VH-VL binders against b9luv3. Designs and how they scored, part 27

Target 1, 134 residues: b9luv3
Amino acid sequence: MVSLGLVVARFNDSVTEPMAEAAREAATDRDAVIVDEVSVPGAYDSPLAADRLARRDDVDAVAVVGAIVTGDTDHDHVIASATADKLTQVSLDRDTPVTFGVSGPGMSGAEARERIDKGADAAEAAIDLADELD
Below, E stands for the ipSAE of ESMFold2; O stands for the ipSAE of OpenDDE; V2 stands for 0.75 times the mean of E and O plus 0.25 times the DockQ between their complexes.

## First folded at step 14 (VH-VL; framework fv_vedolizumab)

Design w1 (at its last look DockQ between E and O 0.66; V2 from the best seeds 0.71)
Fold by OpenDDE, look of step 14:
Structure w1 (fold): chain C 134 residues (1-134), chain A 122 residues (1-122), chain B 112 residues (1-112)
Amino acid sequence: as target 1 above (134 residues)
Amino acid sequence: QVQLVQSGAEVKKPGASVKVSCKGSGYTFTKYWMHWVRQAPGQRLEWIGEIYPGDSDTYYNQKFKGRVTLTVDISASTAYMELSSLRSEDTAVYYCARGRWTYKTGSYMDVWGQGTLVTVSS
Amino acid sequence: DVVMTQSPLSLPVTPGEPASISCRSSQSLLWSRGKTYLSWYLQKPGQSPQLLIYGISNTFSGVPDRFSGSGSGTDFTLKISRVEAEDVGVYYCMQSTHYPYTFGQGTKVEIK
């Protein structure tokens, strides 16, 4: 059985709550268990939480879900790039799969709604990596 | 007890605007969607739009072509629906309804206001 | 827009007898990963609509177990195992898979 850590970025709660639900459902469907779930204010804050989870011996992989919706500036791109980069770094440094289930950037609210399954995808990817790299 | 209380009936002239209020109580206002639905005499229910007070995420029925504006006052736990450029065919009972959206069930409306009659006549 | 078609539009029923209402969508309500979003509402005379069923088959809290929902794809059904006088009103199906959300025409259930 694969043990997952789940990080949920709460910004854009209308989208990230269903994304988290999708991730939980995917884990259950794959007979995996979420041993801990950590909420963070936004996607930018997820790397620290992911790192903390990845350090745990009882965590085989970490799935990160969130939604970065475009604004009036390039702020969404800055956040997305920084988040993706650091989550990758956490995965490598901790030798633990950390999957990127954060939608955006350059995405409207409607587009975010259509990408709720990214939460499930992240959970499944985490499980697959945990199995393959074990 | 969860309750939605709407503002009173309105009578408007064509071309005018109307703003209906909906006050929620008995629940966390920012954690549920607020839908607006109307019903013209003898017609089916018609979805107008929805707003999530927690992050102001908003979706509209494009049929209204920008005539509708949904807003919320979190401090007052009140949602507002404004409809501009009123026409006779906008005469209807307007409902606010608390909504949930989950990955498993989709969107549904579990508590409804008492309705607000809006009459548009010359 | 997705057109929701109910049948019948009028349903006279004798108390104690079962009732069945059909709701058909003009296109599939399948969204992703098997998720399909359909709910049922009852509007009693002179009242606001009230939720009966959500997520195709989940009975809302406080709704009698004589109400049940089923279906998939484009065909959905609301069943009342034993109609009671308090069940009189207009029943509506609603899809929430596609924007804009749309309702059926309504089925008027009356006592014979």
Scores: ipSAE 0.875, ipTM 0.947, lowest interface PAE 0.5, mean pLDDT 96
Fold by ESMFold2, look of step 14:
Structure w1 (fold): chain C 134 residues (1-134), chain A 122 residues (1-122), chain B 112 residues (1-112)
Amino acid sequence: as target 1 above (134 residues)
Amino acid sequence: QVQLVQSGAEVKKPGASVKVSCKGSGYTFTKYWMHWVRQAPGQRLEWIGEIYPGDSDTYYNQKFKGRVTLTVDISASTAYMELSSLRSEDTAVYYCARGRWTYKTGSYMDVWGQGTLVTVSS
Amino acid sequence: DVVMTQSPLSLPVTPGEPASISCRSSQSLLWSRGKTYLSWYLQKPGQSPQLLIYGISNTFSGVPDRFSGSGSGTDFTLKISRVEAEDVGVYYCMQSTHYPYTFGQGTKVEIK
């Protein structure tokens, strides 16, 4: 049974709260336990929270959910890439899987719904990595 | 108890605009969607759009193609729907409705305002 | 846009008898990971709509247990196990799987 930490960004909570709900459902469906859930202002604030969770001996993996509102600008892409890079570093430093479910700006109803599923994807990937690398 | 109170009836000429208000009370205004739905005489309910006051995330029915604007005033717990370039076919009762969204159930509208009749006539 | 088609459009009922309302969508309401987003509303004469059922089959708080919902894909049903006089009005289904959200035409339930 995998013990997860969950980090949820508050920015754009019309999307990130549903993403967190999707992550929690995915964890439950896989018989994983979310040991702690940490709220952060935005996705770019998640590496510190992920580090704190990944340091815990009762946490097997960490899933991070967040939103990057404007995917059309180079700045937003850079922020998302920098966040992913730092989360990868946390994962390597702590020898603990850290996954990142991130949504960009929605263009259509179908795309908006698929963004929310990225929360479930992040939780499932974290669980899969914990199982495979144990 | 949760309540939505809308502004009063309006009579407008074709080409004018109307702005309907919807004041919410008894709940955390920024944590629920606000929907707008209209009902022309003898017709079905028609979804106009939704806005999330917490981050202003907004989706519109494309049928209204740039004629509708949804806004909120968080400090007053009030949502607004403005419809411009009015036509006689826009005569309807306009409702605001508080919406919940959950990953398991999707969107549903659990509290409705009393409705605002907008009449467009020459 | 997803077209929601209800049947029957008019449903005269005798109190105490069951009633069933069908709602059919022009395309599947099945979304990713098995999610389907459909709700039912009742508009009583002279009133605003009120929520009855959300997420296909969840009865909203305060709604009598005689109301139930079911369905999948494109076909959905609202059932009233024993109709009461207070149940008269127009029933609407609404899908929220696809933007824009769309309602059925309504089913007018009335006492015969």
Scores: ipSAE 0.590, ipTM 0.857, lowest interface PAE 1.6, mean pLDDT 90
ESMFold2 (binder alone), look of step 14: mean pLDDT 93; pTM 0.953

Design w2 (at its last look DockQ between E and O 0.68; V2 from the best seeds 0.68)
Fold by OpenDDE, look of step 14:
Structure w2 (fold): chain C 134 residues (1-134), chain A 122 residues (1-122), chain B 112 residues (1-112)
Amino acid sequence: as target 1 above (134 residues)
Amino acid sequence: QVQLVQSGAEVKKPGASVKVSCKGSGYTFTKYWMHWVRQAPGQRLEWIGEIYPGDSDTYYNQKFKGRVTLTVDISASTAYMELSSLRSEDTAVYYCARGRWTYKTGSYMDVWGQGTLVTVSS
Amino acid sequence: DVVMTQSPLSLPVTPGEPASISCRSSQSLLWSRGKTYLSWYLQKPGQSPQLLIYGISNTFSGVPDRFSGSGSGTDFTLKISRVEAEDVGVYYCMQSIHYPYTFGQGTKVEIK
């Protein structure tokens, strides 16, 4: 049985709450267990939480869920790029799968709603990697 | 006890605007969607739009072509629906309704206001 | 827009007898990973609508267990196992898969 850590970025919680639900459901469907769930203010804050979870011996993989919706500036791209880069770094440094279930950038609210199953995708990817790389 | 209380009936002329209020109580206002639905005499329920007070996420029925504006006052736990450029066909009872949206169940409206009659006549 | 079509539009029922209302969508309401979102509402005479069923088959709190919902794809059904006088009103189905959310025409349930 794969043990997952789940990080949920709460910014845009109208979308990220369902995304987290999707991740939890996917984990259950795959007979995996979420041993810990950590909430963070936004996607940008997820790397530290992911790193903390990835250090744990009881965590086989980490799924990160969040939504980055486009604003009036390129701020969404900055956040997305930084987040993706650091989550990848955490995965490599900790030799623990960290999957990217953060939607955006360049995404409207409506588009974000259409992508809530990205949370499930992230959970499944985490499980698959944990199984394959074990 | 969860309750939604709407403002009173309105009578407007064509071309005018109306703003209906909906005050929520008995629950965390920022954690539930607020839907607006109207019902013209003898007609089916018609979805107008929804707003999530927690992050101001808002969606509209495009049928209204920008005539509708949904807003919230979190400090007052009150949602507002403003409809501009009123027409006779906008005559209806307007409802606010608390909504939940989950990955498993989708969107549904579990508590409704008492309704606000808006009459548009020359 | 997704058109929701209910049948029948009028349903006279004898108290104690079962009732069944059909709701059909103009297109499939099947979404990602098999999700389908449909709810049922009752509007009693002179009152606001009230929730009966959500997520196709979940009975809302306080709703009698004589109400049940089922269906998939484009066909959905609300059933009342034993109609009571208090069940009189107009029943509506609503899809929440596609924007804008849309309701059926309503089915008026009356006592014979």
Scores: ipSAE 0.861, ipTM 0.943, lowest interface PAE 0.5, mean pLDDT 96
Fold by ESMFold2, look of step 14:
Structure w2 (fold): chain C 134 residues (1-134), chain A 122 residues (1-122), chain B 112 residues (1-112)
Amino acid sequence: as target 1 above (134 residues)
Amino acid sequence: QVQLVQSGAEVKKPGASVKVSCKGSGYTFTKYWMHWVRQAPGQRLEWIGEIYPGDSDTYYNQKFKGRVTLTVDISASTAYMELSSLRSEDTAVYYCARGRWTYKTGSYMDVWGQGTLVTVSS
Amino acid sequence: DVVMTQSPLSLPVTPGEPASISCRSSQSLLWSRGKTYLSWYLQKPGQSPQLLIYGISNTFSGVPDRFSGSGSGTDFTLKISRVEAEDVGVYYCMQSIHYPYTFGQGTKVEIK
């Protein structure tokens, strides 16, 4: 049974709240348990929360869910790259899987719903990695 | 005790605009979608669009592209629908409806306003 | 747009008898991970619509247990096990898988 930490970034909660729900459902469907959930203001704030969860010996993996405005702006690129880099570093430093489900708001309506599935993807990937790297 | 109270009936001429208000009370206005739906006399319900007051995320039915604008005033807990370049076929009752979205169940509209009749005639 | 087609359009019933309303979509409403987003509404005479069923089969709070929903893919059904006088009105299905959200044409349930 995999024990997950979940980090939810609050920015763009029309997207991130549904993404978190999708992550929780994916965990339940895989018989995993979310042992703690941490809410942070934005995706850039997630590495510290992920680190705190990954330190715990009762956490097998961490899933991070967040939204970043479009992938085509310099600001969005800086935030996304910095976040991904630091989450990867947390994963390596803690020897603990850390996955990052991220979506970019401001796309068409069909894309909005597709972005929500990325929350489930992050949880499933975290569980898969925890199982495979035991 | 969740309530949505809409502005009163409007009579407009073709080519004019109308702005219907919808004041929400009894819930956290920024945490639920606000939908707009219309119903012409004797016809089915027709979805116009939705807005999320918390981050202004907005989606429109393409049928109304360029003519409809959804906005919110968070401090007044009020949503607005403005429809421009009115035509006689826009005569309908316009409803606001609070929407909840969940990953398990999708979007559904659990609280509806009383409706606002907009009549477009020359 | 996804076209939602209801059958029948008019449904006269005797109180105490069952009623069944069909709703069919022009394309599959099955989304990733088995998600289907279909809801049902009742518009009583002179009133705004009210929610009955969401997520195909979940009964909304305060809705009598004589109402139930089922279906998958393109075919969905609302059932009323024993119609009461207060159940008269027009019933609409709505899909919320694809933008724009679309309603069926309505089924008018009336006492005969």
Scores: ipSAE 0.488, ipTM 0.821, lowest interface PAE 1.8, mean pLDDT 90
ESMFold2 (binder alone), look of step 14: mean pLDDT 92; pTM 0.949

Design w3 (at its last look DockQ between E and O 0.62; V2 from the best seeds 0.00; counts 0 for: pae E 2.2 > 2)
Fold by OpenDDE, look of step 14:
Structure w3 (fold): chain C 134 residues (1-134), chain A 122 residues (1-122), chain B 112 residues (1-112)
Amino acid sequence: as target 1 above (134 residues)
Amino acid sequence: QVQLVQSGAEVKKPGASVKVSCKGSGYTFTKYWMHWVRQAPGQRLEWIGEIYPGDSDTYYNQKFKGRVTLTVDISASTAYMELSSLRSEDTAVYYCARGYWTYKTGSYMDVWGQGTLVTVSS
Amino acid sequence: DVVMTQSPLSLPVTPGEPASISCRSSQSLLWSRGKTYLSWYLQKPGQSPQLLIYGISNTFSGVPDRFSGSGSGTDFTLKISRVEAEDVGVYYCMQSRHYPYTFGQGTKVEIK
């Protein structure tokens, strides 16, 4: 049985809560268990939480969910790039799968709604990696 | 108990605007969607739009072509629906309704206000 | 917009007998991983609509178990196993898969 850590970025909660729900459901469907779930203010804040989870002996993989919706500036791209880069770094440094279930950038709220299942994808990817790399 | 109380009936002239209020109680206002639905005499229910007070995420029925504005006052647990450039066809009972949106079930409205009659006549 | 078509539009029923209402969508309400978004509402005479079924087949709290929902894709059904006098009103299906959300025409259930 694969043990997952789940990080949920709460910014745009109308989208990210369903994403987390999708991740939880996917874990259950794959007979995995979420041993801990950590909420963070936004996607940018997820790397620290992911790192903390990845250090744990009882965590086989970490799934990160969030939604970065386009605003009036290019901040969405900055946040997305920084987040993806650091989550990858955490995965490598900790030798623990960290999957990227953060939607965006460059998407509207409606588009974010259509990508809620990315939460499930992230959980499944985390499980697959944990199994393959074990 | 969860309750939605709407403002009273309105009578407007064509071209005017109307703003209907909906006060929620008995639940965390910022954690549920607020839908607006109207029903013209003898017609089916028509979805106007929805707003999530927690992050102000808002979606509109494009049929209204920008005539509708949904807003919330979190401190007062009150949602507002403003419809401008009123036409006779806008005569209807307007409902607010609390909504869920989950990955498993999609959107549904579990508690409805009592309705507000808006009459548009010259 | 997704068109929701109900049948029949009028349904006279004898108390104690079953009733069935069909709801068909102009396009599939299926989304991801089998999720399909359809709900049913009842509007009793002179009242606001009230929720009966959500997520195709989940009965809302307080709704009698004589109400049930089923279906998939584009075809959905609401069933009342034994109609009671208090069940009189107009029933609506609603899809929430696509914006804008849309309702059926309504089915008026009356006692014979």
Scores: ipSAE 0.869, ipTM 0.945, lowest interface PAE 0.5, mean pLDDT 96
Fold by ESMFold2, look of step 14:
Structure w3 (fold): chain C 134 residues (1-134), chain A 122 residues (1-122), chain B 112 residues (1-112)
Amino acid sequence: as target 1 above (134 residues)
Amino acid sequence: QVQLVQSGAEVKKPGASVKVSCKGSGYTFTKYWMHWVRQAPGQRLEWIGEIYPGDSDTYYNQKFKGRVTLTVDISASTAYMELSSLRSEDTAVYYCARGYWTYKTGSYMDVWGQGTLVTVSS
Amino acid sequence: DVVMTQSPLSLPVTPGEPASISCRSSQSLLWSRGKTYLSWYLQKPGQSPQLLIYGISNTFSGVPDRFSGSGSGTDFTLKISRVEAEDVGVYYCMQSRHYPYTFGQGTKVEIK
């Protein structure tokens, strides 16, 4: 049974809270358990929370869900890249899978809800990695 | 008890604008979507758009793009729909409706306002 | 836009007997992982719409057990197991899978 940590960014909670719900359902569907859930202000704040979860002996993997602020396209990509880099570093430092489900810039129109499914994707990927690398 | 109370009926001339209000009570205003739906006489319900008061995330039916603006006043727990450049085809009852969206079920509108008749005539 | 087509548009019913309303979408309403975004509403004479069913088959709080929903993909059904006089009105299906959200034409249910 895989034990997950979940990090949820509060910014843009019309998106991130449904993403967290999707992640929780995906974990349940895989017979995984979410041992702890940590709320952070924004996606950029997630690496510290992910590190704290990944340090725990009872956490097999960490899933992070968040939304990136739109506005400056280059700035948004820099923030997303920096966050992904630091989450990868946490994963390597803790020998623990850390996945990042992000609602990215450029989503619009009829596919606006696609961003929410990325929460389930992150949880499933975290579980898959924990199983494959264990 | 969850309630949505809308502003009163309006009569407008073509080319004018109308702003309908919808005051919510009995629930956490920032945690539910607010939808706007209209119904012209003898016609089906037509979705106008939705707004999430918690972060102002807003989606419009493209049919109304450029003419409709959805806003909220969180301190007053009130949503607004403004429709500009009115024409006779805009004559309808306009409803606000509280929506909940879940990954499992999608969007549904569980509480509706009483409706606001907007009449556009010369 | 996704076109929602209801049949019949007019449904005279005998009290105590079952009734069935069909709703068909022009595109699949499936979301990933088997989720389907279809809801049903009743507009009684002189009233605002009220929610009956969400997520195809979940009965909303306070809605009698005689109402049930079913379907998949593009073909959906609302059933009333034993019609009562209070069930008269116009029934609408709505899809929320694709923007803009769209409603069917309505099915007017009346006692006859």
Scores: ipSAE 0.495, ipTM 0.833, lowest interface PAE 2.2, mean pLDDT 89
ESMFold2 (binder alone), look of step 14: mean pLDDT 94; pTM 0.959

Design w4 (at its last look DockQ between E and O 0.80; V2 from the best seeds 0.72)
Fold by OpenDDE, look of step 14:
Structure w4 (fold): chain C 134 residues (1-134), chain A 122 residues (1-122), chain B 112 residues (1-112)
Amino acid sequence: as target 1 above (134 residues)
Amino acid sequence: QVQLVQSGAEVKKPGASVKVSCKGSGYTFTKYWMHWVRQAPGQRLEWIGEIYPGDSYTYYNQKFKGRVTLTVDISASTAYMELSSLRSEDTAVYYCARGYWTYKTGSYMDVWGQGTLVTVSS
Amino acid sequence: DVVMTQSPLSLPVTPGEPASISCRSSQSLLWSRGKTYLSWYLQKPGQSPQLLIYGISNTFSGVPDRFSGSGSGTDFTLKISRVEAEDVGVYYCMQSTHYPYTFGQGTKVEIK
């Protein structure tokens, strides 16, 4: 049985809560267990939480869910790039799978709504990696 | 007890605007969707749009072509629906309805306001 | 837009008898990973609509167990095992898989 850590970025809660739900459901369907779930304000804040989860001996993999919606500036791209880069770094440094279930950038709220299942994808990817790399 | 109370009936001329209010009570206003649905005489229910007060996400039925504006006043737990450039065809009872959405069940409306009659006539 | 078609549009029923209402969508309401989003509402005479069923088959709190929902894809059904006088009104199905959300024409249930 794979033990997952789940990080949920709460910004855009109307989308990220369903994403988290999708991740939880996917974990259950794959007979995995979420041993801990950490909420963070936004996607940008997820790397620290992911790192702490990845340090735990009882965590086999970490799934990160969030939604980065386009605003009036290019901040969505900045946040997405920084987040993806650091989550990858956490995965490598901790030798623990960290999957990227953050939607965006360059998407509207409506588009984010259509990508809620990315949360499930992230959970499944985390499980798959944990199994393969074990 | 969850309750939605809407503003009173409106009579408008064509081309005018109307703004209907919907005050929620008995629940956390920012954690539920607010939908707007109307019913013209003898017609089916028609979905107008939705708003999530928690992050101000909105989606509109494109049929209204930008004539509808949904807003909320969180401090007053009140949602507003404004419809501009009114036409006779806009005559209907307008409902606000609390909505919930889950990944498992999708969107549904579990509590409805009493409705607001908007009459558009020359 | 997804067109929801109900049948019948009028349903006279004798108290104690069962009733069945069909709701068909113009396109599949299947979303991702098997999720399908449909709800049923009742509008009693002179009242606002009220929720009966959500997520195809979940009975809303306070709704009698004589109401049940089923279906998949494009075909959905609301059943009343034993119609009572208080069940009189217009029933609507609503899809929420696709924007914009859309309702059926309504089925008027009356007592014979």
Scores: ipSAE 0.835, ipTM 0.931, lowest interface PAE 0.5, mean pLDDT 96
Fold by ESMFold2, look of step 14:
Structure w4 (fold): chain C 134 residues (1-134), chain A 122 residues (1-122), chain B 112 residues (1-112)
Amino acid sequence: as target 1 above (134 residues)
Amino acid sequence: QVQLVQSGAEVKKPGASVKVSCKGSGYTFTKYWMHWVRQAPGQRLEWIGEIYPGDSYTYYNQKFKGRVTLTVDISASTAYMELSSLRSEDTAVYYCARGYWTYKTGSYMDVWGQGTLVTVSS
Amino acid sequence: DVVMTQSPLSLPVTPGEPASISCRSSQSLLWSRGKTYLSWYLQKPGQSPQLLIYGISNTFSGVPDRFSGSGSGTDFTLKISRVEAEDVGVYYCMQSTHYPYTFGQGTKVEIK
């Protein structure tokens, strides 16, 4: 049974709350348990929360869900790249899978909403990695 | 008790604009969607658009592109729909409706305002 | 836009008998991972619409259990197991899988 940490960014909560719902459903469907959820203001803030979850002995993997749709495409790409880089670093430093389900950048709000199931994808990937690498 | 109370009926001339208000009470205004739907005499319901007060996300039916603006005043728990460049075919009852959007069930509208008749006549 | 087509458009009924309303979409209403976003509303004479069913088959709070919804893909049905006088009005299906959200033409249910 895989024990997950879940990080949910609140920015664009009209998108991120459904993404978190999708992640929780995916975990349930895989008989995984979400042992803790941490809410952060935005996706850029997620590496610290992911690190705290990944330190825990009872967390096998961390899934992060967020949206990066500010309307400034260049800024959104910078945020997404920096976030992905730091989440990868957390994963390597903690020897713990950390996945990033993100809607955006470079999308309209409607396009970002079409990608809500990326939350489920992040949870499934985290579970798969925990099983396969351990 | 959840309630949506809309502003009163309006009569407008072609080319004018109208702004309909919808005051919500009995719930956390920023945690629910607000939709706008109209019904012309003898016609089906027609979705105009939606706004999420919590993050100001909006989406408009492209049929109204450039003529409709949805806004909110969070401190007053009030949503507004402004429709400009009015035509006689815009004569309708305009409803606000509180709604949900969830991954499991999609969007649906559980509480409706009483409706606001907008009449556009020469 | 997704066109929602209801049948019948007019449905005279005898109280106590069942009624069935069909709603067909011009394209699939599947959302990601098999989700389907369809809801049903009743507009009673002189009233605002009221929610009956959401997510195809979930009955909204306070709606009598004689109302049920079913369907998949492009074909959806609202059933009333035993029509009562208070059930008269116009029934609308609405899809919310695709922007813009669209309603059917309505089915007017009347007591004969």
Scores: ipSAE 0.560, ipTM 0.857, lowest interface PAE 1.9, mean pLDDT 91
ESMFold2 (binder alone), look of step 14: mean pLDDT 92; pTM 0.945

